# VHH binders against q9p7j3: the designs that were tried, part 21

Target 1, 174 residues: q9p7j3
Amino acid sequence: MILPLFPETQVHVFVYENVSNCAAIHEQLISQNPIYDYAFLDAATILYKKQVYSAIIRALEDRRDEQMKTKTIHSEVILSLSPKTEISSAFRQFSMTKKSKNIVVVKIDSKLTEEEEFERLDKLVEGNRVEFSDEELQKLIDFKVLKKNYKLDPSTLENPLASILSSIALRGYS

## First folded at step 1 (VHH)

Design d31 (framework vhh_6qgx_2)
Fold by ESMFold2-Fast, scan of step 1:
Structure d31 (fold): chain B 174 residues (1-174), chain A 123 residues (1-123)
Amino acid sequence: as target 1 above (174 residues)
Amino acid sequence: QVQLVESGGGLVQAGGSLRLSCAASGFTFSEYAMAWFRRAPGKEREFVAAISYSGGSTFYTDSVKGRFTISRDHAKNTVSLQMNSLRPEDTAVYYCAAELWSGYPTRDAYDYWGQGTRVTVSA
């Protein structure tokens, strides 16, 4: 994927279904093991590729402008998915949990190629990789979770993509 | 106003075929996933088939896989369900449904529904 505002930034996004070791991964994230320096998202919260890319772009903009609210670019991606600026709430809403079954994994500033990152993640994640596509994401989404996280009402359900992207891009300007 | 209008239902003998059609209006059809659900007498509404907004993905419940085919025509704003090798257990009211960008096989995700078309398969 080409990021128009950040063409020099290496970005990789992976989708895994039927993951059996989310509890083990979660423990490594809590211990801040540098091997697990990725954004691990619950796929139940992600409907579109553009949703993920918008959060990445917002996080990179905040880093460029020295306005990051979290410790790492990967945690900033998780925060950037949330329509609110509360860090703990954003992590509760979007990050992988011990009970997650399907996950989206984001790597920014990778020193590795996509193939090398896949090989590394294959050692960390016990699940089946699928294409990062709107069609695959729509098989994994929990629409009730999405509606709750973005406060979608009957009027915004007509255009959830635009509402979601607006929430991400304009976070903090409500 | 959003409208989904089903047609093509009727009485058919076991082993026969029917084509259901759903005409959509009042929304940007190309941005919506389209689905068919059915309700048999005395039962809950169940998922039958869905097609993604792009037409690139299709989903079927196991009992109809290989017998039913869902398709869409963006130029005509229609979704169709070709039903072959019909069985008495396929007897139900068939509903067309639409949801923006989902295509997921759960009725709770769908916001727009047609009034339904009745299909009766005789033994």
Scores: ipSAE 0.000, ipTM 0.122, lowest interface PAE 17.1, mean pLDDT 82

Design d32 (framework vhh_6qgx_2)
Fold by ESMFold2-Fast, scan of step 1:
Structure d32 (fold): chain B 174 residues (1-174), chain A 123 residues (1-123)
Amino acid sequence: as target 1 above (174 residues)
Amino acid sequence: QVQLVESGGGLVQAGGSLRLSCAASGFTFSEYAMAWFRRAPGKEREFVAAISYSGGSTFYTDSVKGRFTISRDHAKNTVSLQMNSLRPEDTAVYYCAASYLDRFGPTADYDYWGQGTRVTVSA
C-alpha cells in the first residue's frame, strides 16, 4: 500500500482473529527478536482502518521531522494511537498482550511483497487471517476498551470516529 | 451536502504560472486535510501536494517541489495551489480532495473529491 504523503514508504496491515499463540509472540517481542519487527496491536482497541492509518501517518511525520519518541517506527505507530504521549501507557493501552485473542499487525518499510509478508506472518501467527476492513474490525473491537483508551462519553461512543481521530491528531497540542 | 469545487485551470505556455483554487462546503473545513491530485490522459491519479488541517505542514511530490505551493484559508474555506515554472508534463486534470484530520491513505480512502479542473501546458 502507498500513502500519498509518503509515496516511498511501503505499508502492509494484517488482521488475525482467534490467535492461539499470543503468549509466544509476546515473549519474542520482549526478547527483541528481529523477525518480529512489526507493530503488534490488540484488535480490541481498533475500530476503523482510518484509526490505524492516522497512527501510521503520525509516526511517519515524526520520523520525517526527527521527532520520534521511541526507538523504532513500529513502536512509534503504537505510541501514535494513544491520546497521550507517554510511551508505557500507550503500550499498555494498544499493544498485543499474552492474553490477546485478535491482533492487527503493521509493517512499515518492508523489503518483502505483501504476499511474502503474508507467508512470513502466517508462520509466526497461529490464527485466521481476515480482511483489513472496517467491517472485520468492528467484529473484533471491545467498546469498553475503546471508551477507556479515548475517554469517550456515551454520546461520542455512538459515533466515535471523529473523536478518535481528533485524539490521535491533537496529541501534544492540547 | 458536501461539495468541493475547483477553479483556475486553463492553457498556459511552459514556464508560465497558474493558481488553482478549491472551494469547500458542507463539512467543517478546519477539521480536514486538503490535497491536490492530478490525472493525465491514459494514466492513473497521482498525488501532487497536501496541507494539514491546521495548515502547519505541507507535503509535495518530488517533481513539483520548489515550483508549487499549497496554502489554505480557513476564513474562506478554500485551498489553493500556486503553480510556477510549469512544464508540459504538468498537463493533467487537477483534483481537490479532503481527508479528515490529516488521515491520508490510499487514494480510495479520501473522504471527498472535487470534479477536477483541466491544466494544459504547451511546449
Scores: ipSAE 0.000, ipTM 0.157, lowest interface PAE 15.7, mean pLDDT 83

Design d33 (framework vhh_6qgx_2)
Fold by ESMFold2-Fast, scan of step 1:
Structure d33 (fold): chain B 174 residues (1-174), chain A 123 residues (1-123)
Amino acid sequence: as target 1 above (174 residues)
Amino acid sequence: QVQLVESGGGLVQAGGSLRLSCAASGFTFSEYAMAWFRRAPGKEREFVAAISYSGGSTFYTDSVKGRFTISRDHAKNTVSLQMNSLRPEDTAVYYCAADWGYRLPESSEYNYWGQGTRVTVSA
């Protein structure tokens, strides 16, 4: 995928369901194994493709403007999903956990094609890859988690897209 | 390669103060939440305090609120626990712990642990 405002930046997004090795992946992230240099998100927190893209764009804008709050672009994507600027809160809300079952994986600045990244991730993730689409994401979302993360009331929960995107765009100012 | 090294333990009288430090190496310190746990003789390990990797949030067990203060220094890759108004009940081995992305602070399942530093509070 090519972003109009960042045509030089290669972005890949993958969705895996029924992942059995989240605890092992989490341990690799803690050891800072460079093979695992991706943003690993809990799919229970992601409802729309636009939600992920908005966080990616915000992270890339912060990098361009030398305003990143975290040490890596992938950590910045996780922070950018949160309506608050606290890094620990963002990771607690959106990153995969040892108990996660379905995950969204983001790679920025890949030197590989989408197919090559898939082959690589297939070796790391023990789960079933599904299409990165709103339809598939809506099968994996936990609406109680979404409601808590974005402070949604019953009226906005019925059609939450605009509220979610606004929260991401106005992170730290709401 | 990941190492957490505690220091600052010792013997102190009730009502006294002690400052524990934990030096972290082998990982990107600014992306890890840090915590202190303790284990008294014959008891289970219990949570004491935690600090988010940004330093923007701190958490304490009820028995130490107002007496202990957790802080971190990103330039030195160090986490500190300032312990004031110490009580004999605070006698324990204190452990520094690190976790990626910060889960529940009271979770006993932090991924990296130091070897501990002994604190003895005399009556």
Scores: ipSAE 0.000, ipTM 0.120, lowest interface PAE 14.7, mean pLDDT 82

Design d34 (framework vhh_6qgx_2)
Fold by ESMFold2-Fast, scan of step 1:
Structure d34 (fold): chain B 174 residues (1-174), chain A 123 residues (1-123)
Amino acid sequence: as target 1 above (174 residues)
Amino acid sequence: QVQLVESGGGLVQAGGSLRLSCAASGFTFSEYAMAWFRRAPGKEREFVAAISYSGGSTFYTDSVKGRFTISRDHAKNTVSLQMNSLRPEDTAVYYCAAPTFEYLGSWDRYDYWGQGTRVTVSA
């Protein structure tokens, strides 16, 4: 995928369901193993493709403007999903945990094809890859988690897209 | 121990051609993307070209697109950069690089560097 505002930046997004080794992956992330330099998100927190794209765009804008708050572009994607500029809470809200079962994986700055990154990730993730689509994401979302993370009320929960995108675009200003 | 050794640099007239080669050893070559960077006198190192681990994808900085071609030979563990239609602004020391991550176009994302090979293009 090539983003119009960032044509030199290669972006890949993968979705895995029924992942059996989340605890092992989590240990590699805590150990800062370089092979795992991706944004590993809990799919329970992601409802739309646009939600992920908006976070990626915000992270790339922050890198362009030299105002990243985290150490890597992948960590900045995780932060950018949160409506608030608080690193620890963003990671608690959106990062994969030892108990996660479905994950969304983002790779930025790869010059490899989607197929080549998939081959690498398939060796790291023990689960079933599914299409990165709204339809597949809606099967994996936890609406209680989504409501808590974006502070949605009952009237907004029926059509949350605009509220979520605004929260991502305007984080730090609300 | 990872080693990258460049060769093929030299002096050439504008409009001429050179072929640079990088011999890689000490790691599983087929598992890594490879890149070429260059550094002109008084400037920072800049990205030139990269090739994926499979050889299926190649990437170039805008100023060399259509003039330079990157390729790899898995049997010989080599990466080559064919440079055509050379210009005086291509004058630089050229470096072969291998990443720990699959990052391209970022100075600090490459862990292994060769010693460089000098290319001088005269008007």
Scores: ipSAE 0.000, ipTM 0.131, lowest interface PAE 14.7, mean pLDDT 81

Design d35 (framework vhh_6qgx_2)
Fold by ESMFold2-Fast, scan of step 1:
Structure d35 (fold): chain B 174 residues (1-174), chain A 122 residues (1-122)
Amino acid sequence: as target 1 above (174 residues)
Amino acid sequence: QVQLVESGGGLVQAGGSLRLSCAASGFTFSEYAMAWFRRAPGKEREFVAAISYSGGSTFYTDSVKGRFTISRDHAKNTVSLQMNSLRPEDTAVYYCAAGRDLYPWSSEFDYWGQGTRVTVSA
């Protein structure tokens, strides 16, 4: 995909359900293996495509403005999903864990085509790839996790999109 | 009252060994993952090794795999780093860190020690 404000930046987003090797992937991420240079998110935390895109746009803006708080654009995407600027808290809230079952994977600045990234990532992830769509994400979300991460009350939980996007855009400024 | 206190640093010849220790107090040690980071003169801080809260999983940066071993002792609230086959490029200040989850590419952990200096001469 191409983002209107960043047309030269290649962005690919993949969704996997029923992943059996999250512990092995997590180990590779902790060891900073460059083959695993992606943002690996727990799908239990993602409700909308726009949520992921908003975090990507915020991360790209911070990179453009030389204001990144983390070492890679992919870790900056993870940070950008959080309503706070605390790096370790953001990673605890949104990153894939050893116990994750469904994941969302983001690749920015790919030197590969989408098809080539699919082939590469399918070798790393032992799960079923599904479409990156609001319909598929809705099947994988944990509303209790979402409510806690964005501090949603019952009135905002009925239509949480605006609150989530505002939290991402106004991270550290509310 | 949270403290992480490193010890065991010093001067050693290439090929030698050192054991670093980190004593933790003021938090529930068994609920935290522990990590070692290092910073060489003029360089950024880098991840070295980590151990899960249970001690069942360990992680190492590629340059130290097979040479360094991380371990923890819940009874003593300590984490240790056994460093074997030391190289001049291992020269750095070594820091102990505690976090509820392990994210070594993150620059933020819940608690950090003051560091202990390791110098490896050729």
Scores: ipSAE 0.000, ipTM 0.213, lowest interface PAE 11.0, mean pLDDT 83

Design d36 (framework vhh_6qgx_2)
Fold by ESMFold2-Fast, scan of step 1:
Structure d36 (fold): chain B 174 residues (1-174), chain A 124 residues (1-124)
Amino acid sequence: as target 1 above (174 residues)
Amino acid sequence: QVQLVESGGGLVQAGGSLRLSCAASGFTFSEYAMAWFRRAPGKEREFVAAISYSGGSTFYTDSVKGRFTISRDHAKNTVSLQMNSLRPEDTAVYYCAAYSPLFEGRTSDDYDYWGQGTRVTVSA
């Protein structure tokens, strides 16, 4: 995908259900294996396509402004999902864990086409690809996790989009 | 009640300058990216320029790059388009548009809110 505000930056987002090798992927991530240079998110934390795009745009803005808090653009995407500027908390809340079952994978600055990234990721991720759509994401979300991460009360939980986007957009901004 | 109100349009000679402004109300301005589109007589609406919700990133269509500058003022809830070195082919109605920070941006239908437009006429 191409973002109008970052037309020279290639962005790809993939969703995998029923992933059986999350522990193996997690081990590669902590080993800093460059093959795994993606943002690996727990799908239990993602309700909308717009939530992921907001974090990507925030991360790209912070990179352009030389304000990144993390060492890589992919780590910055994970941080940008959090309403707080605390790195370790953001990773605990949004990054995939050894126990994750469904994941959202973001690639920024891809040197490959979307099709080639699919072929590469399918070798790394042992799960089923599904469409990156609100409908598919809503099958994977954990509302208890969402409520805790964004501090939503029952009234906002029924229509949380604006609260989530505001939290991402305004994090550390004012 | 959401409103986007454009101003600053008018008649100008080729080589001249105009500054368009868009005043936003009824939504949290700092949460929205802002864009300018235009529609020339007999043509479809086309993208001109955009600015991110933080103001840290701008994008321009190739035909205006280097001549137009988009900016925003969060204190005044305004977005502006400074148009320099105007050409007759810049003649159009200019529209202010707001979209959530999760813009996919491929069509005008991706935008959440639109103004009524302000007319710019550039004479040869």
Scores: ipSAE 0.000, ipTM 0.133, lowest interface PAE 17.2, mean pLDDT 82

Design d37 (framework vhh_6qgx_2)
Fold by ESMFold2-Fast, scan of step 1:
Structure d37 (fold): chain B 174 residues (1-174), chain A 122 residues (1-122)
Amino acid sequence: as target 1 above (174 residues)
Amino acid sequence: QVQLVESGGGLVQAGGSLRLSCAASGFTFSEYAMAWFRRAPGKEREFVAAISYSGGSTFYTDSVKGRFTISRDHAKNTVSLQMNSLRPEDTAVYYCAAEFGRYSLDTPYDYWGQGTRVTVSA
């Protein structure tokens, strides 16, 4: 039901609000601790479920076609959210920082069920789990951040979905 | 004005082949995932096949997997469905549909064609 184009690939997406240990998580990511092999996104940058799914599908297509620009599928998801072709820019725009308070966590190729991943992540993330839904995401978004990341003008901010998805689809060409 | 126009339907014998085509206009074709759905008389519309906006990924319902092939041509703004080894139970009106962005089963399709009729005789 969740994996329309890649039925053999397990994908889980988790949302946490009011996370108190982002600085500690960020240190583990810098240290390349394999326990933290997830895409950790700042929820301030994510407005729609479809935004996350579009980036995941782009990353999976790039992996299948041997065209990944980054070292891991999770870093490729982060890159795929960006309208630019620059890896460093994408990470600055979308990755969790020490100052993040709400995060979206993506796991690809998990051999665990969604509930088992929740149990694992609950030990790593000190925050409140919420549903991965457009309703919950829209409570956590920062529209100033979204505007900067996707170069949206005031006329598109009231209904930005088409512009965001076009940017993900045509990364580096639009 | 957005339009999806299907063609290629007709009457064919069981075991035969047909190629359906859908011509898209009025939107940026390369930004849309495309799909085929069908509706048999007295039944609800069901999913048949989908192709991502890049053309790099395809998905099929189990009953047509291995028999049908979906493809797209960005230069011609068309999506096609090659239907092989047709069975009487494939008899239906076939609809072309477009969804902005990536394919998603949880999201309704944005645009629909008028349909083209396929009849497979025993």
Scores: ipSAE 0.000, ipTM 0.177, lowest interface PAE 16.0, mean pLDDT 82

Design d38 (framework vhh_6qgx_2)
Fold by ESMFold2-Fast, scan of step 1:
Structure d38 (fold): chain B 174 residues (1-174), chain A 123 residues (1-123)
Amino acid sequence: as target 1 above (174 residues)
Amino acid sequence: QVQLVESGGGLVQAGGSLRLSCAASGFTFSEYAMAWFRRAPGKEREFVAAISYSGGSTFYTDSVKGRFTISRDHAKNTVSLQMNSLRPEDTAVYYCAATLWPDYGRSQEYDYWGQGTRVTVSA
């Protein structure tokens, strides 16, 4: 996909359900294996495509402005989903854990074609790939997790999109 | 309350050994990576060693590779640092720290810190 604000940047987003090897993937991330240089998100935290795109755009803006707070663009995406600037908190809230069952995977600046990334990632993830769509994401979300992460009240839970996007945009320079 | 409590520091002669221990409480220990950092007099805090949440991966700064061994015990909620072939340059206050973030060398990524235990290596 092409982002209007960053047309030269290649972005691929994948969704997997019923993943059986999250513990193994997490161990590879911990060991800093370069093969696993992706943002691995827990799908329980993601409700909309726009939520993921907003975090990607914010991470790319921070890289452009030389204001990244993390080591890689992929970890910056994870940070950018959080309404707070505390890195460990963002990892706790949004990153895949050994206990995750459904994941969203983001790749930025791939040296591979989209088809090659599809093939490579399917070998790393033992699960069922589904379409990156609001419909599929809404089957995997945990509303208790979403409410906690974005501090949503009952009045915003029925239509949380604007609140979530504002939280990502306002994750302050504070 | 979250606590990390270090022990095992002391005075040793060059070439000697010490074992540091860190007891963790107040959080889900088995989900956190654990690390040791040190701060020598007049210097900034530096990374020493880290161990993944599962214990399957370990990382060391170059100056301690082959001399120090990090390990963890999930049943006791402890992380340990076995320090062998100690050198005067290893003199520092040693800190235990916990993180969920996989970039272990960055002190700013650590959620919880102990108060430190002093290690002095005489020539």
Scores: ipSAE 0.005, ipTM 0.274, lowest interface PAE 12.3, mean pLDDT 84

Design d39 (framework vhh_6qgx_2)
Fold by ESMFold2-Fast, scan of step 1:
Structure d39 (fold): chain B 174 residues (1-174), chain A 122 residues (1-122)
Amino acid sequence: as target 1 above (174 residues)
Amino acid sequence: QVQLVESGGGLVQAGGSLRLSCAASGFTFSEYAMAWFRRAPGKEREFVAAISYSGGSTFYTDSVKGRFTISRDHAKNTVSLQMNSLRPEDTAVYYCAADHYLGWTPRGYDSWGQGTRVTVSA
């Protein structure tokens, strides 16, 4: 996908369900293996495509403005999902863990096409790839996790999109 | 939750050595990068040294390179800082810090110990 404000930035988002090798992927991430230079998110925390895109846009804005708080654009995406500014808290809230079962994977600044990234990721992730769509994400979300991460009121839980996007956009000011 | 307890501080003469230790509990130690920071009286906290979750990578501030060595023991859930060739400017309270697998970053460390005081005299 091409973002209107960042037309030269390539963005790819992938969704995998029933992943059996999350512990192995986690080990590669903490080793900082360059092959695993992606944002690996727990799908239990993601309800909408717009949620992911909002975090990507915020991370790209922080990079443009030389305000990145993390070492990589992919880590910055993970931080940008959180309404808080603390990196460790954001990673605990949104990052894939050894016990994750479904994941959302974001790639920014790829030198590869979307098809080439698919081939590469399918070799790294032992799971079933599904479409990046609100329909598929809604099958994987954990509403208790979502409510806790964004401090959602029970009355807004049936339609939380606006609250989530405001939390991402107003990070540090709410 | 993460608990970090520092020990090993004290008074030493310039040119001497000290070994600081940090005992960690309340988390899966092998998933965390560990670091040492210090704060001298009237100054802001500064980075000293860090070690990756695996122990395979270490990072040092320029002023301590070649003099300080950071290490970790996964079996004992400890991180240590061996300080050699100490200088009066190394006088500070030394803090142990932990960050989940992101590696070293000044903003990533949100778990801190109480600190241990190091005084280096002439």
Scores: ipSAE 0.000, ipTM 0.146, lowest interface PAE 11.6, mean pLDDT 82

Design d4 (framework vhh_6qgx_2)
Fold by ESMFold2-Fast, scan of step 1:
Structure d4 (fold): chain B 174 residues (1-174), chain A 122 residues (1-122)
Amino acid sequence: as target 1 above (174 residues)
Amino acid sequence: QVQLVESGGGLVQAGGSLRLSCAASGRTFSSYAMAWFRRAPGKEREFVAAISWSGGSTFYTDSVKGRFTISRDHAKNTVSLQMNSLRPEDTAVYYCAASPELFYGTDSYDYWGQGTRVTVSA
């Protein structure tokens, strides 16, 4: 995918359900293995495609403006999902853990095509790839986690999109 | 607030051993995961080893697996790195780091020590 504001930037997003090797992936991420240079998110925290795209756009804007708070664009995506600017809190809230079962994987500045990234990730992730769509994400979300991460009340939880996007866009100001 | 102080660095011959220690102060250490990173001259900081708050999980970069052992002592509020079978390429400044959770990457660690120098001669 090409973003209108960043036409030179290649972006791929993948969704995997029923992942059995999250502990092994988590170990590789902790050890900073460059093969795993992706943003690995817990699907329990992601409800909409627009939520992921908003975080990607924010991270790319921060990179363009030389205002990144983290050392990699993929870490910046994870930070950008959080309504707060504290890096450790963002990772605690949104990144995959050894106990995760469903994950969303983001790749920015890929040197590979989407199909080549799919082949590569399919070898790293032991799970079932599903379409990156609101319908599939809705099956994997944990509303208790979503409510906690974005501080949603019951009235906004029925239609949370605008609140989530505002939280991402206004990070540090709310 | 957590403050970290490293010790145990020095000069050692290839094949030798060193034990690095990191002493943490502050009332929040007991809830923190701890890690060791290193930076060789002219290179970026790289991950070496990490240990969870409970000590029940340890993680190592491939180049040190089987040679280095990370451990912690809750009573002494310290984390240690036992380095065996040292090689010239292990020459670096070694840093202790702390995070409330065991997270990805250098940038996810909130607290850092000043570093201790390790030189391995051929």
Scores: ipSAE 0.043, ipTM 0.531, lowest interface PAE 7.0, mean pLDDT 85
Fold by OpenDDE, second read of step 2:
Structure d4 (fold): chain B 174 residues (1-174), chain A 122 residues (1-122)
Amino acid sequence: as target 1 above (174 residues)
Amino acid sequence: QVQLVESGGGLVQAGGSLRLSCAASGRTFSSYAMAWFRRAPGKEREFVAAISWSGGSTFYTDSVKGRFTISRDHAKNTVSLQMNSLRPEDTAVYYCAASPELFYGTDSYDYWGQGTRVTVSA
């Protein structure tokens, strides 16, 4: 996938359900295994494709403008999902945990086709790939977590996407 | 800015135990994931163990699983590494590290201690 504003940056997003080895993936991430150079998100925290895209775009903009707050573009994606400025908070809110069952995986700066990237990632993730769509994401979301992460209330729940995107875009400007 | 100070290193026989401690300065201890790294003679620094911000998650390199236990005390702003069943190959300078990011290796940790030497004799 190519984003219009970043035509030189190839991005891939994958969704897995019923993942059995999140704990093992976590261990590889903490050990900085280069094979696991992705953003691993808890699908329970993701409701929309545009939510993910918005975070990716924000991260890429931060990189472009040399304003990244984290060490890697993938960690910046995680941070960018959060309305909070604290990195630790963002990771607690949105990052895959060892207890996660469903995940969204983001790869930025891929040199591979989507299919090639999938083949590689499929060796790392023990789960079922599903379509990256709002429909599939809606099946995996935990609304309690979503409401908490973005401080959604009855008024903002009328249009959650707008609220989420605003939170992402305006992080640090409140 | 966070200052880290390790202690507890020393000489121990194979099969013995040591408990390392790392004291962190400041009041933002809970904002950081904490980790232990080690550098053996002639080798690169390597990850040993890490613990999440809240202490709810721990991670270990394979070679120390079942032998080492990382823990943290928020009240005291300390992180500890209980090292049991020590082996000569565990001989190294052990470093305490802090980072707001959990899923990174040596290059991603923001703060480091001076290290404490652990020597395990055969």
Scores: ipSAE 0.024, ipTM 0.412, lowest interface PAE 4.6, mean pLDDT 91

Design d40 (framework vhh_6qgx_2)
Fold by ESMFold2-Fast, scan of step 1:
Structure d40 (fold): chain B 174 residues (1-174), chain A 121 residues (1-121)
Amino acid sequence: as target 1 above (174 residues)
Amino acid sequence: QVQLVESGGGLVQAGGSLRLSCAASGLTFSNYVMAWFRRAPGKEREFVAAISQTGGYTFYTDSVKGRFTISRDHAKNTVSLQMNSLRPEDTAVYYCAAKRYGLSPTEYDYWGQGTRVTVSA
């Protein structure tokens, strides 16, 4: 998909359920293996496609404006999901862990087509690929985690989209 | 070369059961949504049921809900349709179909040749 504000930036988003090798992937990320240069998110934290795209747009804006707080565009996406600017907190809240079961994977600035990235990721991720859609994401979300990460009250939790997008877009502003 | 091969069709009396199977080859099976469609004599092809890549999600046309069950077996690269409480109106040629994403009844990429089901009154 192309973004209206960043039309030359290639963005691919993949969703995997029932992943059995999250511990192995996590170790590759810690060892800084360049083959794993993606944003690996815990699907328990993602409710909408727009949530992911809003974080990507924020990260790309911060890169354009030379305001990135992390070392890579992919780590900046993870940070941008958080309503706070604390890097360690954002990673604990949104990154996949060795205990994750469902993941969302983001690739920015790929030199590969979506199909080629699928073939590559299918070799790295031992799980079932599903469509990147609101319907599929809503089956994987943990509402207790979502409520905690975005500080949602019970009335907002029934229709949280606007609050989540506002939290991402207005990070660092009161 | 992608091939979908249906089996299990036949003649059955109203109220009976039948199990259709579709064997897929030439594709990475776990990456595809699988579906069953049917075409009755003199009618257009209609959607029957679909199952997501993982089997976690299914979608059925209203006329078969509660009577038909779609399932898949990744080890055998097969999708199956268990048909219970069959009615004469279920008489049709049943087709297996595959596409990459979505449970929508439109835009399937690969199709089998079909297997005939006849339900006698």
Scores: ipSAE 0.000, ipTM 0.115, lowest interface PAE 18.3, mean pLDDT 84

